# Designs tried in a protein design chat: VHH binders against q9xw16. Part 34

Target 1, 132 residues: q9xw16
Amino acid sequence: MSGWNAYIDTMTAAAPSIKRCAIVGAADGSVWARTEADNVFKASEEELKTFVALFNDVTQVPAKGADIEGVHYVVPRTEESLIFGKKENTGFFAVKTKSAVLIAVYEGPNEVAAQVRKAVESMQTYLNNAGY
Below, E stands for the ipSAE of ESMFold2; O stands for the ipSAE of OpenDDE; V2 stands for 0.75 times the mean of E and O plus 0.25 times the DockQ between their complexes.

## First folded at step 3 (VHH)

Design a26 (framework vhh_6fv0_2)
Fold by ESMFold2-Fast, scan of step 3:
Structure a26 (fold): chain B 132 residues (1-132), chain A 119 residues (1-119)
Amino acid sequence: as target 1 above (132 residues)
Amino acid sequence: QVQLQESGGGLVQPGGSLRLSCAASGFTFDDYYMYWVRQAPEKGLEWVSTISSSGSYTYYKDSVKGRFTVSRDNAKNTLYLQMNSLKPEDAAQYYCAADIYESAYPDYRGQGTQVTVSS
């Protein structure tokens, strides 16, 4: 069949505006899969561990913001399993499943942001239904 | 239709102050985070400030922190930006924005209000 990289390929095919993305463990931020080569997702293991811990209390995140790949993002609001942020012309969506956190970094206007969110939430639903 | 109407811009000298207003209609104003964004000539859009739906949380671009204050009056569906100690680099067209379509990027449909800083 296929490994976790197939899900990365599925998300980037659904939303080509995703510049970099990863699937990481919800408990520890360990990388299960990520974009590579010229589009490598560059977050350190320590940064990802800090990031996934934000899902323990998403209501406090807008006050602090969030850091991904060494970039500090303004987080305007959160939902129970969704954190999203904006920094200049770059943004991200991160969603939590039972066992994973999906992170997608993109560049572009509202139209591409909406497409990226849809792709990430579709994968979240799929993984939750698959028991992840 | 969603409408956002900015006002309060003008010409000020460096160190001066302006208070911008944004009148919102066509959506439930107190359900949404609101934003100020700006665009200087020959530059792209820059995020300036964010205020939560209740007004309890505010966020600012580093270069305006301590000089600008965002606020809102939910009873009047109005967003404000108090700008103190204005610098030449603050000169821009200012737009208010809301995340009406549930995306990370705010939507702006008004003409904006121009801020010019010169002596």
Scores: ipSAE 0.011, ipTM 0.209, lowest interface PAE 9.1, mean pLDDT 82

Design a27 (framework vhh_6fv0_2; at its last look DockQ between E and O 0.01; V2 from the best seeds 0.00; counts 0 for: pae O 11.0 > 2, placed apart)
Fold by OpenDDE, look of step 4:
Structure a27 (fold): chain B 132 residues (1-132), chain A 119 residues (1-119)
Amino acid sequence: as target 1 above (132 residues)
Amino acid sequence: QVQLQESGGGLVQPGGSLRLSCAASGFTFDDYWMYWVRQAPEKGLEWVSTISSSGSYTYYKDSVKGRFTVSRDNAKNTLYLQMNSLKPEDAAQYYCAADIYESGYPDYRGQGTQVTVSS
């Protein structure tokens, strides 16, 4: 088990509504860790490469949305290091650190989304302070 | 040199309790998140619990929630795992792990301490 896998477990433990989660390289979308088995994160390398590139200009993302695991999400708004999307009772939060992008796909009502955001942002802060 | 030394393991009956300790040295303990992981025979290493640098945040594997409690004493550079209501499936070698990102590798752990649960 790598330390990155422990971060995946930490985020999923912090927010039970997270269904799938991944830590990928911010530069190229390479997968550093992800949920596996029944909760395998399924995004392709090509998709992840495209997704992480969205952070190069987040202001354009709400106009076109974002795709994760072949699913198209509406992106209501963005922040400098935050992209989140919604599709009915599902959604995702993606946060950018110095070198990584953390992606959490969740299912549930709006109230659970707050917990998911907190989980990934907490990890974001930690990793940033750690130099990642 | 980063050093982690686990202790407190042993043989207990189902329903019993153990308190594991992890003595840390060779790094600024209170700057790092710490983990407990375990490995049972013929099984892979699995995550058990995480605690933040200050101890403000704790996280647990679902199967141990309500039974295990992670804590730390930063003044003593020590990590703890209180294990109550132990089950046979909890039997494993338990390791404490430090998120030492300075080296570029985020995971260091000690030699471990054996937990056996048997009637």
Scores: ipSAE 0.006, ipTM 0.226, lowest interface PAE 11.0, mean pLDDT 89
Fold by ESMFold2-Fast, scan of step 3:
Structure a27 (fold): chain B 132 residues (1-132), chain A 119 residues (1-119)
Amino acid sequence: as target 1 above (132 residues)
Amino acid sequence: QVQLQESGGGLVQPGGSLRLSCAASGFTFDDYWMYWVRQAPEKGLEWVSTISSSGSYTYYKDSVKGRFTVSRDNAKNTLYLQMNSLKPEDAAQYYCAADIYESGYPDYRGQGTQVTVSS
């Protein structure tokens, strides 16, 4: 449970622009770990359940967008197991593994997006290789 | 250095059709996902459509599905938007755009082409 926080710490160390993130169950959106205190990830369980269901068919996501922490994001494109978008100074990357969905919300100019994406996709690869 | 030049806008009656074009230069066009975005008077920019670098994947804003079709000709470095069954709410400046930083929203755009829908 608390061991999962180490993965969040690894991602935020790799991409300091990540302000809030969570690791949730792919089947139900249950929170395994999330940032807390000044960086609390504020998504409700109901919102997360809806969000993880988007990975059942990512090609349907662009038409309607995605909601994270009560913020509606336009999602102009998706890739295999990847949903991402930006709204002004706030953006997110979400990736699905075998058992989990990793969500990272970052703040900053568009130039920092590549670093955030790399951190999230590196963790996705690691967790898939670990059987998650 | 991306250069994008839109054309094909104009005045059309409700229910009419227009075909927009975007001529791209200064980059390897077939390596990039391309986008159409629009801005209506007194409104913010809104995303309309996306096409993958190969043209294999296309995405649309829900309100334009079935009416708009995005396509591209990589041999000609040109992006297209076929707009059918135009509605007054489609009136806007239309921009060809690219997502240079892969942030998930297309930030670089051309100068645009105006679409007006009126009786």
Scores: ipSAE 0.687, ipTM 0.841, lowest interface PAE 0.9, mean pLDDT 89
Fold by ESMFold2, look of step 4:
Structure a27 (fold): chain B 132 residues (1-132), chain A 119 residues (1-119)
Amino acid sequence: as target 1 above (132 residues)
Amino acid sequence: QVQLQESGGGLVQPGGSLRLSCAASGFTFDDYWMYWVRQAPEKGLEWVSTISSSGSYTYYKDSVKGRFTVSRDNAKNTLYLQMNSLKPEDAAQYYCAADIYESGYPDYRGQGTQVTVSS
């Protein structure tokens, strides 16, 4: 549990525009780690179960968008293991590894969003290489 | 300098069709995903459709799926939107847009072309 918190810290340090993030199980959305305290990542178990199931077929996501923390996001593009979400000046990136989904909610213009994408994709690669 | 120029808008009856075009210049068009977005009076920008850089993947918002078709001709640096079965709620300024910063959401758009749907 405490080991997974280090990965949260790594992502938030790499991309300061991340406001909240979480690492959840890809099969059921169970929370392995999340931002806490002033920046608590608030999503219900049912919402997370629905969210991670989007990765079963990412090509269907753009038609209806995605919900996280009770917020609805437009999803204009997905890739095999990556979902982009946007609402006004906020957004999320979610990536799937072998066993987890990494979710990062950010604030800022598209230029800083690229930093968030790099942070979550770097962690995706690291966890996949470690067998997760 | 990046330029996107939309054309093909106009007045159409409900149930009618229009084909929008977008001429692109100042960047390597076939390296980028392209988008259509629209804005109705006193509303924010609304995403409509996405096409991958090669044209192999297309995505649509639910309300236009089956009625609109996005396509591109990379040899002519041109993006298209075929709009069929137009409804009054489709009336808007339509913009083609590109994701120049590779953020996953379009960040550059043209000046737009107006689509009006009325009897």
Scores: ipSAE 0.358, ipTM 0.718, lowest interface PAE 2.8, mean pLDDT 89
ESMFold2 (binder alone), look of step 4: mean pLDDT 83; pTM 0.833

Design a28 (framework vhh_6fv0_2)
Fold by ESMFold2-Fast, scan of step 3:
Structure a28 (fold): chain B 132 residues (1-132), chain A 119 residues (1-119)
Amino acid sequence: as target 1 above (132 residues)
Amino acid sequence: QVQLQESGGGLVQPGGSLRLSCAASGFTFDDYDMYWVRQAPEKGLEWVSTISSSGSYTYYKDSVKGRFTVSRDNAKNTLYLQMNSLKPEDAAQYYCAADIYESGYPDYRGQGTQVTVSS
């Protein structure tokens, strides 16, 4: 659904270090929108279903880590609606709203992480306030 | 200027225990989550444990759960790692670390303290 792509555009404009991202259903990981073409978000339906299920108990995630686009990330800590981690030059932030999960994969040094997190959390707040 | 200093490493036999300490200065210690990371010979840097800024939440790598306990004393600006039932695979240089940029990758580390487990 093209309407949801506007939110992806908003996040990537706010944090240019985001290379790929998606908005998926919280219940099943179904893709509502994702980056396309040269920046296509490459996660299988099975991987996304597994990933969104991690939000059922985020406290268990650090022990095992998380997989996104076939890349295994160490996740040293979580917050109630936030899973994030970094592997060398690649990192991610994923946040849960009432009905969606936003996943942003970025590339760059640690210094860019704060701007990526801000962009993702701002969108989380917006969608929660919009009833999603 | 962030400064971290580890101590408490040493040589133990399998099944033994060690308590590591990390003295922190140059930042508001109680505002930051703290981390223990390690690097074994011929291996990359590996995350071991996290403790929240208040000490209320702790997280562990699966292979150390039940054996290691992280704690902190914010009044003393000190981080601890109690290591019990040590295994040969736990032998490594241990570092305390802070994730100043909140990236999920600790970027300020101390100089480390060596843990050797003799089989």
Scores: ipSAE 0.469, ipTM 0.738, lowest interface PAE 2.2, mean pLDDT 87

Design a29 (framework vhh_6fv0_2)
Fold by ESMFold2-Fast, scan of step 3:
Structure a29 (fold): chain B 132 residues (1-132), chain A 119 residues (1-119)
Amino acid sequence: as target 1 above (132 residues)
Amino acid sequence: QVQLQESGGGLVQPGGSLRLSCAASGFTFDDYEMYWVRQAPEKGLEWVSTISSSGSYTYYKDSVKGRFTVSRDNAKNTLYLQMNSLKPEDAAQYYCAADIYESGYPDYRGQGTQVTVSS
């Protein structure tokens, strides 16, 4: 088990609406840690490589959307280091740090999104401060 | 309570233009991203455009880019969608919406205004 799994556990504990999440390399989408077993984060390495490349020009993302775990999400807007969207009862927040991209997929109404976003942004801050 | 009231829909010929308006109340309009969403009969809701709270950033669905322009007047609490070069595929009920929960997709929307493109 990698030490990165502790960060997955921290995020899911902070926002119980997170159903699946991963920490991947910003350069290539390589998986550092992800939820496994009954709540496995199902994205392939090829999908993740495509996804992390979206952070090279986030302004193009709203026109095309984003694919995570084979699900196409509408992404109505982006911020410099943040891509997020929702499709019916499922949504995601993805943030980029210096070396990593954190992806959290959640389920629930829009009202739970604020808690999920805070959990992901708190981890983003922590990892940036740790040099990642 | 968020209240959104759309207007400006109607019947146009292909290639025509319409300007939609949305009057907003019940929230601090200039603090929120605003959205245009549409729904054709027997189809799901489709995102069309987003405008930032200041109006400085805009985003569009690929199929409407270059033809539609979203804008807002924060002094009047009003959102606009200028639709040019309308196509039959643009015929739908158009809704303005607010992203109050900052979920990345609007939850609150008005009653809508109907756009029909005659061919």
Scores: ipSAE 0.366, ipTM 0.684, lowest interface PAE 2.9, mean pLDDT 86

Design a3 (framework vhh_6fv0_2; at its last look DockQ between E and O 0.04; V2 from the best seeds 0.00; counts 0 for: pae O 9.0 > 2, placed apart)
Fold by ESMFold2, look of step 4:
Structure a3 (fold): chain B 132 residues (1-132), chain A 119 residues (1-119)
Amino acid sequence: as target 1 above (132 residues)
Amino acid sequence: QVQLQESGGGLVQPGGSLRLSCAASGFTFDDYYMYWVRQAPEKGLEWVSTISSSGSYTYYKDSVKGRFTVSRDNAKNTLYLQMNSLKPEDAAQYYCAADIYEVGYPDYRGQGTQVTVSS
């Protein structure tokens, strides 16, 4: 599937330490695209529906954390359209566009996290400008 | 002042071994997780390995598992990476890193040491 999957490839090429990545619908968490094969992004539809709803009020997220792929992350930071989660050696960045939520799970230090954030935010900007 | 200084890089044949060191100062070394990352020309930083503050837990990128071993000596404030069975794809500038002051933003890494693998 070359449609939305091409955007997955663009983000993982820009930030090589992204382990898993997905584009999901902002309204319902439906999967538009995700990493496949060796590192399948594994999250249930119910989990994703709950996850995207966090963007309805990001100010509440640091107090409760976030769950992705059955893993609970501490959320030390949010911005209006961004949630950053951390657990030990791993973390995630999630950003919301007009229609979608982009999720990237990575491993590594803050130097790697900054690269992952840039890759995801660049795609966020592109999709917003394209009306998504 | 936080300082991280890598050493031990060099030129090696495919299948050869190198041991990298990272000397740390300016912070309480044994309170922090330590990391190895690498960068090939015109590529982004790539996570390689992580070790917990006590050294009890180690983590590796899949492509280096079984070939690389991260360790630390908290009495000497030194982080190590033993690299065996080196491949051309392992050639890169290697950096040690620590997350001391920031969360999710750039923090501290050293200046790096070059690993070159050639036949």
Scores: ipSAE 0.341, ipTM 0.718, lowest interface PAE 2.6, mean pLDDT 89
Fold by OpenDDE, look of step 4:
Structure a3 (fold): chain B 132 residues (1-132), chain A 119 residues (1-119)
Amino acid sequence: as target 1 above (132 residues)
Amino acid sequence: QVQLQESGGGLVQPGGSLRLSCAASGFTFDDYYMYWVRQAPEKGLEWVSTISSSGSYTYYKDSVKGRFTVSRDNAKNTLYLQMNSLKPEDAAQYYCAADIYEVGYPDYRGQGTQVTVSS
């Protein structure tokens, strides 16, 4: 298990409503780690390249939404290093660190979404402090 | 001060059973999800199981499904892990953790408890 895989396990452990999760390079969307087996994160390389580029100008994302794993999400709002989306009882949280983008896809009501946000942002803080 | 103390580890033969306990204090135990993680020698920390605040929902690593059972007693502020049909690959130091920590990497306050599986 790579060090990045351990971070995937940490986030999924902290927020059980996370169905799939990935850590990708902020520059090019390359996959550093992802959930596997029954919960494979399925975003393509090209899709991830497009997705991470959204962080170059997050202000435009709510107008057009975001696509992850071939699914289109409505993006209600964005923050400087945060993009989150919703589709019915599913959604995603994506946060940007110095060199990575953390993506968590979840299923559940708004109550579980708060826990997902916390898990992803906690990892964001950790990685930033570690220089990543 | 948040404290977590694991216990119940030991030496068992393959196919044997152990029950781990985790005594928690210093936070409102029944408000938080709890989880077990483990680390084998020369391996990274890996997630094993998670249980919801009320205990209504449980989640497991694929390799332990059907063999391990996580539970909790909120009145006693205690987390449990029943491990049946133990395999050599289950040997590790086991830690409990809570989702109250604001860091990404698990923060275990105790020394953990050692599980050894050998014939």
Scores: ipSAE 0.011, ipTM 0.230, lowest interface PAE 9.0, mean pLDDT 89
Fold by ESMFold2-Fast, scan of step 3:
Structure a3 (fold): chain B 132 residues (1-132), chain A 119 residues (1-119)
Amino acid sequence: as target 1 above (132 residues)
Amino acid sequence: QVQLQESGGGLVQPGGSLRLSCAASGFTFDDYYMYWVRQAPEKGLEWVSTISSSGSYTYYKDSVKGRFTVSRDNAKNTLYLQMNSLKPEDAAQYYCAADIYEVGYPDYRGQGTQVTVSS
């Protein structure tokens, strides 16, 4: 078990509407930690490699959307280190740090999504300050 | 209180053009991304276009690229959607929306404006 699982636990405690999440390497999409058992984050290594490469130019993402766990999400906008999208009643937030990408999948309305975004961004800030 | 008022819809023939407008009030318009979304009868809301707060970044649904142009006039608190080469598939109720929660997909805020495309 990696120590990175403690960060997964911190995010899910802060935002219970997170259904599944992962911390992956920014360079290659390698999984450092993810939710487990009934909440296992099921993206393949090849899908994650493709996903993290989107951060090389986030402005191109809205045209095509993004795929996570075999699900295609509409991405109406991006920010410098943030890709976020929606499909029906689900959504995701993905933020990039120096070395990692944090991905959280959630369900709920925009008020709930705002809570998830804050939890993910708080962890992004923490990891950047820790040198990750 | 956030208020968005759409206008400019109507009946047009295939290949025709319409310009939609959205008058915004109750928030600092030039601080927020704005969106156009649409809904055809008995279908869910569909994202059409996005424009950044300054207007420097615009994004479009693939099926409307090259035909639709989003723009904004921050001095007038107004959002626009220029629709050219309209197709029957574009017929829908069009809504402007603001992402006040900053979560990447906003709710519609107005009554919308209806676009009908038929010969």
Scores: ipSAE 0.604, ipTM 0.800, lowest interface PAE 1.4, mean pLDDT 89
ESMFold2 (binder alone), look of step 4: mean pLDDT 83; pTM 0.834

Design a30 (framework vhh_6fv0_2)
Fold by ESMFold2-Fast, scan of step 3:
Structure a30 (fold): chain B 132 residues (1-132), chain A 119 residues (1-119)
Amino acid sequence: as target 1 above (132 residues)
Amino acid sequence: QVQLQESGGGLVQPGGSLRLSCAASGFTFDEYYMYWVRQAPEKGLEWVSTISSSGSYTYYKDSVKGRFTVSRDNAKNTLYLQMNSLKPEDAAQYYCAADIYESGYPDYRGQGTQVTVSS
């Protein structure tokens, strides 16, 4: 198991509405850690490579949306290091750090989104401060 | 209570223009991203445009880029959508919405305003 699994556990504990998440390399989308077993994060290497490349210019993302785990999400807005969107009862937040992209997929009504965002952004801050 | 009231819809020919308005009340309008969404007959709700709380950032669905312009007047608690070069595919009920929960998709839709594009 990589030590990165501890960060996955921290994020899921902070926001129980997170159903699946992963930490991947910002340059290539390589998986450093992901949720497993009953809540396995199921994105292909090809999909993740395409996804992390979206952070090269997040302002282009809303026009086309984003694909995660074979699901196409509408992304009505982005922020500097943040891509997020919703499809019915499923949503996601993805943030970029110096070396990583954190992706959290959650399920539930819009009311739970703020908790998920805080959990992901807290981890983003921690990893940036740790030099990742 | 969050309230949103749309107006400005109507019937236009292809290539025509309309300006939609949305009057907002019941929340601190200048603190929230605002959205335009639409629903055509027999279709689901479709996101059209987004504007940041200050109006500094705007985003558009690919098919409306260059034709639609979203804007807002925070002093009047009003959201606008200028629609130019209208196509038959743009015919729909248009709603304004707020992203109260910051989910990346709008909540609290208004009653809507109908846009019809005839040949």
Scores: ipSAE 0.489, ipTM 0.750, lowest interface PAE 2.1, mean pLDDT 88

Design a31 (framework vhh_6fv0_2)
Fold by ESMFold2-Fast, scan of step 3:
Structure a31 (fold): chain B 132 residues (1-132), chain A 119 residues (1-119)
Amino acid sequence: as target 1 above (132 residues)
Amino acid sequence: QVQLQESGGGLVQPGGSLRLSCAASGFTFDYYYMYWVRQAPEKGLEWVSTISSSGSYTYYKDSVKGRFTVSRDNAKNTLYLQMNSLKPEDAAQYYCAADIYESGYPDYRGQGTQVTVSS
């Protein structure tokens, strides 16, 4: 959607198992950039608003799970600025920065998750250092 | 390499208690979050509980909250699940698991320990 697409490209290049991703506003879930076309990130505005609000208290997430793109994910754990989960062969990592939430949906077995997590956390660090 | 050995299952009446144990070896136990997952006959795997590497954070499936308590002893490389007020719906094969790949859903490798709840 805008210049933020460069960050989407950087993440997908770093972890090819990422199938869809987005950068959204931490306060309201507004989309800053997302994958499009055959890899379109399909979350609605109301779903994203609900999702980013989970970062207000990540300790409540494991009991209920999380919904992304109409898919319910089991979230067995969270960390201060990280929500991640899995459903069968699909998983996600979402990290919060000062102003943004980065969401990456990937496909593959558990073994590919480590590379996806590193890509997402590297971008989180970069954006925080850039004041976002 | 990673080895997980569950024990402590058995047959109990509704309202009864069991304590499950998991002996871990082949990895640095105190580095990893540990999990309990279960599978009832002809059903999929269901996450039950999570404990952080230090034991400071615990999480539970809503239906077991207040009845189950997860704990760990890092000096003994052992994970525990204290199950109180057992219900027939808790009957399942229980597995301990580690999220070695940090995928958000744990990998399990043990044979599990069977919990049967009936009168």
Scores: ipSAE 0.418, ipTM 0.716, lowest interface PAE 2.5, mean pLDDT 87

